VHH binders against Thiamine-monophosphate kinase (thiL). Designs and how they scored, part 39

Target 1, 333 residues: Thiamine-monophosphate kinase (thiL), of Prochlorococcus marinus (q7vei9)
Amino acid sequence: MLKEENTQEILHDLGEQEILNRLRKYMDYGQIDDDTALIKSYKKELIINTDMLVEDVHFSEITTNPNHIGWKAVATNLSDLACSGLEEVIGITVGLSAPSSTPWSWVDGVYTGIKAALNKFGGKLLGGDCSNGKQKTLCITALGTKGPLNLHRSNARPGDYLITSGPHGLSRLGLSLLLSDPITKSINVPNLLKEHAIKAHQEPQPPIKALQTLLKCKPYAMPWNAAATDSSDGLLEAIESLCRSSNCTAVVDHKNLPKHADWPSGKQWNDWCLEGGEDFELVVSLPPNWAKAWLKAMPCTKAIGRMKEGPAKAMWSNGETIQKAMDTKFEHF
Below, E stands for the ipSAE of ESMFold2; O stands for the ipSAE of OpenDDE; V2 stands for 0.75 times the mean of E and O plus 0.25 times the DockQ between their complexes.

## First folded at step 17 (VHH; framework vhh_7qbe_3)

Design dd7 (from cc4 with T28E; at its last look DockQ between E and O 0.92; V2 from the best seeds 0.75)
Fold by OpenDDE, look of step 18:
Structure dd7 (fold): chain B 333 residues (1-333), chain A 120 residues (1-120)
Amino acid sequence: as target 1 above (333 residues)
Amino acid sequence: QLQLVESGGGLVQAGGSLRLSCTASGFEYDMGWFRQGPGKEREFVASISVSGGSTYYADSVKGRFTISRDNAKNTLYLQMNSLKSEDTAVYYCAAVYQWSTKLPKEYNYWGKGTRVTVSS
């Protein structure tokens, strides 16, 4: 019985032309027939973002399968667009590099993940390029239309509420669990929290729904200006970023940290909530009336503090400076 | 409103195999299979993320059942192998837009179910 050596097709054997042909199934008909993609903007302003995912930096075989890689590539870019007042996702381009020995199934998985994310959040695969490389990398450019909201970090004002669109630290916990980190083994993490954490890390959600609800909750008489960023680099970094840009002081209430319901107690876990990164929630500074409306409309939102006049820094409500924990942040570099 | 339609149920002998399908009017959801046996409560069987990258199984079906999805066809599948009498139930397809758990209450949309009977 000749063991049908299920010889997994590799990129080298397919060649560039065949790879491109196979990628057509993830795009509209004719989308890659030209060297460029034509985008009709209908006189709307465009917002554009580029982000990179690199093997052993942003993903690994241990923590992330190809579908997750594709998903994360889209989600991370759309999060940036959301922070800039995204109205509609137009689409993305994908630059892919991988060793020639890479199986086709990996590429197929990545693009399956990409397509799934686009189907959920909107947009199309507009095009891209593939190349042989020594390391697996994705370069994603995302395009969207700008809505009426003017979201700039500099728009934060004294008296604003500081609000997050959801819980923080889950991605970091998920990563720890996936890596079988001793720190998470030392505690009893509830099963529900484990599942949520792992999912948050592998399949992050851009805060598009949060942005939409934010827009809907804007009081009629208020300007379209607000301050927002995402927590991709951690909640604390997001807050500090708002402070630096607006020259305001953020006063954060320790009791109101945006924690999962089953989040473990203790300094280590607070640090992960504040600095874990890759949560991709909106961090927003809003005037009080708008803030209250949003909090009421979207239960997963949490008021974590307020902005006041003062130096560009984040501080606790008790007057202490929020100190960064050196070893808790996921670093992209 | 999302519509879910199950198919593929029927009578099968113990040790046999059956493949269930669920067609959805939208496919941007995490999806799962639940079952309800005679005189029993509805229980979790399997779930799959929207990307297809994550799958979860009940302990009772692990190694025997495989959940999968074809996004191009808007179809969810459950391959059931090595069926047992205890697998006899109405099987329901379910979908959730946000985070899926193993709890029925977390799912927003449900199909009408398809009956699976495993004979001894």
Scores: ipSAE 0.807, ipTM 0.919, lowest interface PAE 0.5, mean pLDDT 91
Fold by ESMFold2, look of step 17:
Structure dd7 (fold): chain B 333 residues (1-333), chain A 120 residues (1-120)
Amino acid sequence: as target 1 above (333 residues)
Amino acid sequence: QLQLVESGGGLVQAGGSLRLSCTASGFEYDMGWFRQGPGKEREFVASISVSGGSTYYADSVKGRFTISRDNAKNTLYLQMNSLKSEDTAVYYCAAVYQWSTKLPKEYNYWGKGTRVTVSS
């Protein structure tokens, strides 16, 4: 790898035709030349979403490289599909805008990351477009089939357990470590936590396995309904979204926060756990018997509280409203 | 389950080079190389993420060893240059579903190893 750095091709010098020719290896034969992708009709509902990743808003070269960017773009979309009851990923389209001075190796790295994520989670690259622009931008549209589970934020009911599919705050800590923030240098963060946090930030995992296990654990008599959302904008925002959509109160105990095993104590660390963002975990409200089955089947899950009749708010078990402490500009930045 | 098969080990003179390969039955994992020298604990050598974006090296091998992966061939590589007698060890390929680390206990799948002997 290091031995190959003596030559660098840029998009300007390659031109559109050569760029398209090189991208063919990431797609089915002939697909990149077609204006549309053919999707065979099946007797299943389809789900679709679109997300943007923008340079200096969602990523930077300080914290990520092209392979990470491509991976993250897919993972973000698939997390949204998972929260809607995804069964199978059909594929994605990719809109790419970048300056003409961009090295081909950057584009190739992005598509390598995209392909790696698709190979792991399913689906194929269906098509896309490339354009010249001042700011590197990826626009991913993902398509999948909907399975039997009706996942909606509005399906939470009083008496449900509130459960996360995994720990929270890791991506925010990873970002701080990559930026060398003073807070991460002034505290002796355990090495294993550092390694997990950096990787959670650079190569997030969409909650596909968590969803699959949730489906398998459904008690026979229960309807195919549950409340869920992802935590990409933060755990507290996810909890509040469930409360607003279901007109329920979420009651959370401080000791039940979904922390990494080596997570430090203190307000800063609790704030990152609640509001850090980009963790891409499933936040679910389930009837008790389904909740107990899922907790047993999947050790990464944690019951963090209960849903209760009351105002659409998140509260601590002592009755105090959980207050927003951090700047939460994770949308569209 | 996932099977990992190393190859490319052998006897080499100090200053020489070897390339180790690890063929996997599936390649949706973070991958790493570990080694165990005579009378020593198994130690981290290098790791590479599933996307290929993150590579890490033990300080003792930085600048001499290069980890890479070819996802189309389900193969992990370790290019070892400027070999020293201290590099003599059994080299193991390892995989973990999520987030490779420097700790052997974090890896779920292991190959049987390939022996590298560096003579003076």
Scores: ipSAE 0.588, ipTM 0.849, lowest interface PAE 1.9, mean pLDDT 88
ESMFold2 (binder alone), look of step 17: mean pLDDT 83; pTM 0.855
OpenDDE, look of step 17: ipSAE 0.753; ipTM 0.897
ESMFold2, look of step 18: ipSAE 0.581; ipTM 0.846
ESMFold2 (binder alone), look of step 18: mean pLDDT 83; pTM 0.852

Design dd8 (from cc1 with S105A; at its last look DockQ between E and O 0.58; V2 from the best seeds 0.00; counts 0 for: pae E 3.7 > 2)
Fold by OpenDDE, look of step 17:
Structure dd8 (fold): chain B 333 residues (1-333), chain A 120 residues (1-120)
Amino acid sequence: as target 1 above (333 residues)
Amino acid sequence: QLQLVESGGGLVQAGGSLRLSCTASGFTYDMGWFRQGPGKEREFVASISVSGGSTYYADSVKGRFTISRDNAKNTLYLQMNSLKSEDTAVYYCAAVYQWSTKLPAEYDYWGKGTRVTVSS
């Protein structure tokens, strides 16, 4: 009797997107179509997000100190709130797991970083839990109030401008620099870019200011509806996410990629711009009048393309499919 | 408008130590120390991120000076050890909301300065 080795599917083989897809069956229809959950209360609408940081996956001793870990944990969650139309941050809860051998100074550093981020961006530490574990992990739940903007990925329409709130690829470059990656050693990276990149990776900024500017730039006669997500998983993933939700085709102009002023030239660096994660910029689809107003008001914004009628995919303006560079993707699993 | 007030300056002998403080009316900023010596331009000394996780130093002060912050007290510090005559200057506290590192022009707010004199 040949024991059919029940080759149990493992998470690594599925990948994050497939895992999320399979988890949909346990939730109401459409529940995870946005970056946050909306809760309707008597007086205010609340937006909620949960995100995890795991040692050697999202941070390491080589790349991030405890203060950075705490900061990053808050920033990541607030970015999701921002792309869902955040008005005010209420606060966060923190689930902490760490080995019992972990020094107090690490914990203190993490919470110092958390507090610093909350002080800057708003909200308070509401509570949490601590436990012994084999690995250092942070589970953050962030709560905020929803503003007047209805930001949903599904709101993208043909004719919209595709716009980013800032440059992309900096965090990936920062990581490479922190790891002393031979790739980045092979080129002369300007000192200013190095500093920006490292800071982007260690102390990311949620796009709250960008959101506020977006709100201010809305034309009076236009609806409050727009499409938005963040680029936490890379620019390309953000674009594709918009396409999937809206059933639109994104046409991206290769010449208009949102690059830092001193960004290196070449395919590899373009790939990092496009697929490098943890930039936490807004990626939005806006009607033309709103798009133009925002572009004018916020110089760091970049129109990178347009949405059109067609299949849910991203493509270059020359008609070619945007190919994913396999080796550059941050994998959560 | 953010207000910055420096203190702790004075006369010290070469090889001595001094600790500067800067009190801020708000503490959600990256902060730094600059100095201007006699007949010299204002130069970067040290900076620290709002989280305290990142610090930067001028090469001339690296290993001798330590920048730190206490967010609960809204106070920035500069511990200066092994002081040299070349460290004689007016020291300024500076703050920036949007991230900046070493360029004075990028900082949004400035204190009035505190004088440090190192005697040989």
Scores: ipSAE 0.652, ipTM 0.852, lowest interface PAE 0.7, mean pLDDT 91
Fold by ESMFold2, look of step 17:
Structure dd8 (fold): chain B 333 residues (1-333), chain A 120 residues (1-120)
Amino acid sequence: as target 1 above (333 residues)
Amino acid sequence: QLQLVESGGGLVQAGGSLRLSCTASGFTYDMGWFRQGPGKEREFVASISVSGGSTYYADSVKGRFTISRDNAKNTLYLQMNSLKSEDTAVYYCAAVYQWSTKLPAEYDYWGKGTRVTVSS
C-alpha cells in the first residue's frame, strides 16, 4: 500500500491521531504534537497576515485541485507580506476545516501544494489545527520579518512613476477558460496565452522576487520610502487605493497597460486587464531614478503612468476619469 | 546553475515499459520531458508543475506515459508503458523557473538526455 494512493480513505475512518501523524512529514519534528511552535527571538520588526480560502467562495473543483489550493493559500499570504516590505518568511500556520467524508488524498494534496510554495519562497510550516466542518476552509496565518523598505499606500508623491511588477488580467482569463465561459470563445485566444492564463489562476506567483529586486535597485541616497499595494482586487482598484491614500492623481497611458504580449485588443480585454483581479503583482509608485533602475533590473515590470498633483482619482492621459466597468471589488458581507 | 541528469534509458521491445528518472540539484522548478527521434525535431512529451497539481501530455503519449515528481528526492519520473517504435528517441529533462509550457524555448535548463530504443 502506498500512503498517497486514493483508496477511499476518508477523514472519518482515519481519525484525528492518524491524520496528525500523516501531517508530520510536512512539519518540523514534534511541532504538531506540542500545540505550539517555538520561534527564535528576532531583533527585527515582525509582520503578520491572515487570509481565509473557502470552498465555493475562493475555489472550486472545476477550477482547482488540492495542490493548487495549497499553493494559492501560501501565495496570497506572501503577496500581502510583500506589500509590507517582507524581508524573510518565518513560516505559516494552517487551520483546516473539512467534512469527515473528505478523502485523505485531498488533504495530502493541499499540504503538498503548501510545502512546495514554502520551499520555493521560504519559511516553515509551523503548525496548525484540523477540524470537522460542512465546508472546506483553509485559514493561513503567515509570519515574516520586515525589511528596510517603508512601503505604504500613502507614500506616493507627484512626479513618481506608476509601475507594476507584471502583466494583468491573466488570472481572470484563466478562470473564464476553466469555466468554459462563452465570452472567451468569440475570439481566438492564442495557445501560449491560454497556458499562461490558466497557470496564473491555478498557481499564482507572489511578488517576492520583484520586492527583493526593488530593494536592491534603490539608489544610494534615496529614502527607504515607497508606495505599494498589490493587485489582488484588480489593477484599477490598486491604482485608486494609491491615489486615495496619497491624495494624488494617477495618469495612466492607455498604450502602456500591462498586457501579456498576446493580449487581444478590445474593450472587454482592457476591462479584464484593469479589473480582472487575483494577479498578485506589486503596484508601486517610485521616484524617477529608483523607477528607472527597477525597470532595467526586471524586464517583467512596466511603467503604466505617472502620479500628478490633483484629485484622488485615476485618469487617462486625455484627462477623462477611468470608469469602473466591472464589479470586482471583493467584499464578504 | 541547476544540474539535470537523466537515467533509465535503454533497449525495450515494442509493447514494453520503461521508467526514466531525472535528478536535479534543486527542485523548485516546473519540469518537463522532451524527446528527439532520428531525423525528427525536438518535441514535447510531458510536463508537471512544481506543486505537482498540473500535468500535461502530448497527444501521442496520453494514456501511455505518466509524469510524476518526488520533491523529497529531487527527482522527476516518466513512466512509459505500451511503447511503440515511434517512441524511439533521446529523452531530455528540462526545467523552467515558473509555468511549464509545451514550447522548448520557454525552458531554462536542460539535461544531456538518455536514449530509449524500442525494437520490433
Scores: ipSAE 0.373, ipTM 0.762, lowest interface PAE 3.7, mean pLDDT 87
ESMFold2 (binder alone), look of step 17: mean pLDDT 82; pTM 0.846

## First folded at step 18 (VHH; framework vhh_7qbe_3)

Design ee1 (from dd1 with T28E; at its last look DockQ between E and O 0.91; V2 from the best seeds 0.00; counts 0 for: pae E 2.1 > 2)
Fold by ESMFold2, look of step 18:
Structure ee1 (fold): chain B 333 residues (1-333), chain A 120 residues (1-120)
Amino acid sequence: as target 1 above (333 residues)
Amino acid sequence: QLQLVESGGGLVQAGGSLRLSCTASGFEYDMGWFRQGPGKEREFVASISVSGGSTYYADSVKGRFTISRDNAKNTLYLQMNSLKSEDTAVYYCAAVYQWSTLRPKEYDYWGKGTRVTVSS
């Protein structure tokens, strides 16, 4: 009879060498023994992004567990790469800082989530480091190849369709449900919407498939240029960013807002759709023939409006400027 | 095409335990277990997200059944304890690309099932 490994082992008791030994299973053989990862020469442009997740800033025990944290850290980085025209994920590095009292099961959960996201979306864990610190922090750098599409916020043109790759507001609703927010307690949210919203918040999906279908739908004769940004900071912010960068007006039809089928009616719910954040969808400005092809090929996409000549702003189809109703912009300083 | 193969079903006494396995040809999916008793519709048993972080259980099995996944082995498990005659059914492994639900029609891929019989 042998004693089972205790799931409450803490980092202090394991020590650095045993922690590194346990992390080997998340990497290619031998990689953790090297200070660097060899990246083979590419004939294509490379793109790189770094983001941080900080305890009590970007995650908390109330809304997420370590598997969710690891998944989200990868997904947010890959969403940034997707909006730059990602072709293939090469891999990521992970810097982890945590108190020495942290259970090993927490670290193991984080890396399980990381590996699951990489397995789904591509790439390898190239390396990383663990250090003692007072606050749990992940720093992820993601590397990929850039594909043929020159995807940039400044590429929108008057006459383009404005299209989202998926519904908006789900992550904000999920957060409110997880926090037992009074607004979600006072409304009977349909079960399917509740399930989708919570999962959208805890395990966001970067828009990799949406990007891939967008590339496949490009009409042969059109140049490899389109305008896009992600909606991680909110749909309205994404639209306004396109307008500012392209010096165009976006005209949005209120009845075409990209809502989940069971999304409730009312001003609060429209505000969450426009400004909720953390939805990680593409917001794309696209010439009509390309737009029509993409809408047909991928049912989750929705044409929400048109780009027109005019000042850099978002407007409703009735001519009124879309007003920011929520203070959803996150600033660190 | 995604292939799902259940195993581990059989005859077991009430109060006993059984572990079902589902081997998958790809494992980047949210996954679940459903069951279908004689003359009944398929009903939700449990689900687990691709990260392993989100698990859900039908009220009838909560506290008795545990869903888990081993992504390195492309295998989904259902540990069934304290079995009751009501648990007698064909158990199906199911997968969906994004966001498992309680509804069978939301799942795109299904195994052929494995029979569990709980005798009194």
Scores: ipSAE 0.556, ipTM 0.835, lowest interface PAE 2.1, mean pLDDT 88
Fold by OpenDDE, look of step 18:
Structure ee1 (fold): chain B 333 residues (1-333), chain A 120 residues (1-120)
Amino acid sequence: as target 1 above (333 residues)
Amino acid sequence: QLQLVESGGGLVQAGGSLRLSCTASGFEYDMGWFRQGPGKEREFVASISVSGGSTYYADSVKGRFTISRDNAKNTLYLQMNSLKSEDTAVYYCAAVYQWSTLRPKEYDYWGKGTRVTVSS
């Protein structure tokens, strides 16, 4: 009985035209019939972001399946839109490169993940392109409308509360777990934390809900201006970014770090919380009244410190400068 | 409010197979299957992430059950193979918006259940 070698279709055998035809199922009818996508802006301002995911840099077969890759690609881009005051997601374009030997199932998985994320967070696949390449890569451009919030890093002011929309370090822990890193094997990680960490790494959530609640909590007489960024490059980097742009000093309370409830104790784990990256939470500088309202409305938010007049730097409440740890930050390059 | 409707339950002989389905009015959720046997508490069976990229199974069903989803059809599936008498239960579909979990209390929405009976 000749075992029918279920010969997985590969991109080479399909060809570009067939690949494009198959990708139609992830888009609205007729969406790719033209060379360009028509977007009706309804007289609203647009915000645009582009990000790339590269194999062995941003994802690997060990840590990320195709569905996760697609999801992360959308989530990363939407996080950038969110920290710029996103009102509505319009959609994304996808540039895909992959070796011709790549199975179709991989491409199908990626776009399944993309569609799932778009279904959850809004928007549609607007179009894109596919090409043969030596390495699997995704280039995504996300488009959205700008809402009434003016979120700029430079808007931070002395007296502001420094707030994060959620816990940090989970993605880094997740990665460590997925890689069976000796560091994480040396400790007993609770099952709930393991699950949350792995999920955070494989299926990160853009802080859209956080942004929506932030908007709703704005006091009536207060201006629409605030400072925000995401923590894609780590919490500390986000804080420092706010400081550099606003020329303010961030004073961070060590006891108020945004840790998961079951987060391990110790310097190494604090470093992962501060510098782990890929958490995609909002890091916001808000006036006190607005900050208090947001903290009350959204329990997962954490006040981690305050902004003050001074040099552009982050420091601990005890007066010490926050030092970066050498090996904890995820590097895109 | 999200509506979940289970189907596919029935009587099956030990060693047999059954496929459950759950249709959801929305599909932006992590989803899971739970079961409650006679005189037992509701227990976790399997879960799947929104993207379908992550699946989890109870130890008691690992290797026998497969959870999957078709996002285009807004349908969750549970393929049950090598069924045992211990698998007899009402099976519930559940959904959660934020995180998939192994804990029933963390799920936001529940179906009415479908009965699976495995005869010896």
Scores: ipSAE 0.757, ipTM 0.895, lowest interface PAE 0.6, mean pLDDT 91
ESMFold2 (binder alone), look of step 18: mean pLDDT 83; pTM 0.850

Design ee2 (from dd1 with T28E D108N; at its last look DockQ between E and O 0.92; V2 from the best seeds 0.74)
Fold by ESMFold2, look of step 18:
Structure ee2 (fold): chain B 333 residues (1-333), chain A 120 residues (1-120)
Amino acid sequence: as target 1 above (333 residues)
Amino acid sequence: QLQLVESGGGLVQAGGSLRLSCTASGFEYDMGWFRQGPGKEREFVASISVSGGSTYYADSVKGRFTISRDNAKNTLYLQMNSLKSEDTAVYYCAAVYQWSTLRPKEYNYWGKGTRVTVSS
């Protein structure tokens, strides 16, 4: 008997019109045939964000598949909107560039991941474009309405609790596990932590539930102001950003680092908790009564320290300035 | 309240195939299949993430079972091939809001189950 021949469909063989026809199922009726998307008037402030995911910069076939890539692209945009006080996701547009040799199943996987994330967190696929290019690139623009909370890095005050919406370092551990990094082989990482870490890297959760709970916990008479930023570039960077923007000192206890319950001990693991990227949590500075209400209402939150009068820096409770240990700086140019 | 309804169980000869389905009232969840044999604890069979990108299988079913989901139809599937007598069990559909695991206690929503009997 003859061997079965390769029947994988690639973008070159389908052509632009068939690709657009297949993408129709991810959009509202008729939308794929329009050059623009009509959005309704909201009579509210709108917020908008654009992020790019580039092959071998933000993702690779070793660590992610197309469904993960589509999910991550939405999640990163929605995390940025959440940190600006998002109320409702209106939708997204998608620019996709890929080589003509790319299998259709890859594109279909990306849009499956996009649609799954929108279905979970809100919004519609409003439109986009596909083009030939040498390197797979995904450009997402997300649009939403702004809610009542004025959420800004400059709103921290001395006396506030410093709180994270969830554990940190999981995505960095997940990446190490997916790459089979020797450091993760040199210790026994508990199975539950491995499972959580890999999924945190491949399918990050934007902090929309945390934001919604934060809004519901606001004490009645307090103004709609709080300080926050996200931790996508690392927890320490988020803390330092709050300090710089608010002219406050953050005082953190080593024991209060927001670790997964099974997080290993040691300097490397503390460094990943502080400086690992892509965790997409909120880092929030709140007055004590609001902080206590949020901690009670949402168990994954953790008070990691206090904001104090002083220079714009992050300090351990023992008086030492928290120093960056990892080379986590990333520049596109 | 999320509702999960399994179907597709039945009697099959060893070496045969069955396809299980689970229809869900909402589909923004990680989903899994578990099974419980006579006198045994409920055990992991397979899981699939909400995006469809991450699938996991118990070692005993790798290469024989395939999990999939159709988000447009809110339906989870388990294609079971090369069935063995050891596969006889009640099969349960399960869901968790985020990040499926191998552990039944991590899942918050369960179907009533569908019985699969593999005869020798």
Scores: ipSAE 0.588, ipTM 0.844, lowest interface PAE 1.8, mean pLDDT 88
Fold by OpenDDE, look of step 18:
Structure ee2 (fold): chain B 333 residues (1-333), chain A 120 residues (1-120)
Amino acid sequence: as target 1 above (333 residues)
Amino acid sequence: QLQLVESGGGLVQAGGSLRLSCTASGFEYDMGWFRQGPGKEREFVASISVSGGSTYYADSVKGRFTISRDNAKNTLYLQMNSLKSEDTAVYYCAAVYQWSTLRPKEYNYWGKGTRVTVSS
């Protein structure tokens, strides 16, 4: 009985035209019939972001399956839009490169993940391109409309509360778990934390809900200006970014770090909370009244400190400078 | 409110197979299957992430059951193979908005269930 070698279709055998035809199922009817996508902006301002995901840099076969890759690609881009005051997601374009030996199932998985994320967070696949390459890569451009919030890092002011929309370090822990890192094997990680960490790494959530609640909590007489960024490059980097742009000093309370309830104790784990990266939470500087309203409305938010007049730096409440740990930050390059 | 409707339950002989379906009015959720046998508490069977990229199984069904989803059809599936008498239960579809979980209490939405009976 000749075992029908289920010969997985590869991109080489399909060819570009067939690949494009198959990708139609992830788009609206007729969406790719033209060389360009028409977007009706309805006289609203647009915000645009582009990000790349590269194999063995941003994802690997060990930690990320195709569905996760697609999801993360969308989530990362939408996080950037969110921290810029996103009102509505319009959609994304996808540039895909992959070796010709790549199975179709991988491409199908990636776009399944993309569509799933778009279905949850809004928007549609507007178009894109595919090409043969030596390495699997995704280049995504996301488009959205700008809402009434003016979120700029430079808007931070002395007296502001420094708030994060959620816990940090989970993605880094998730990665460690997926890689069976000796560091995480040396401790007993609770099952709930394991699940959350792995989920955070494989299927990160853009802080769109957080942004929406932030908007709703704005006091009536207060200006629409606030400072925000995401923590894609780590919490500390986000804080420092706000400081650099606003020329303010961030004073962070060590006891108020945004840790998961079951987060391990110790310096190493604090470092992962501060510098782990890929958490995609909002890091916001808000006036006190607005900050209090948001904290009350959204329980997952955490006040981690305050902004004060001073040099552009982050420091602990005890007066010590926050030092970066050598090996904890995820580097894109 | 999200509506979940299970189908595919029935009588099957031990060693047989059955495929359950759950249709959802929305599909932006992590989803799972739970079951409740006679005189037993509701227990976790399987879960799948919103992207479909992550699946989890109870030890008792691992290797026999497969959870999957078709996002285009807004349908969750549970392929059950090598069924045993111990698999007899009402099977429930559940959805959660934030995190995939093994804990019933964390799921936000539940179907009415479909009965699976495995005869010896």
Scores: ipSAE 0.765, ipTM 0.897, lowest interface PAE 0.6, mean pLDDT 91
ESMFold2 (binder alone), look of step 18: mean pLDDT 83; pTM 0.846

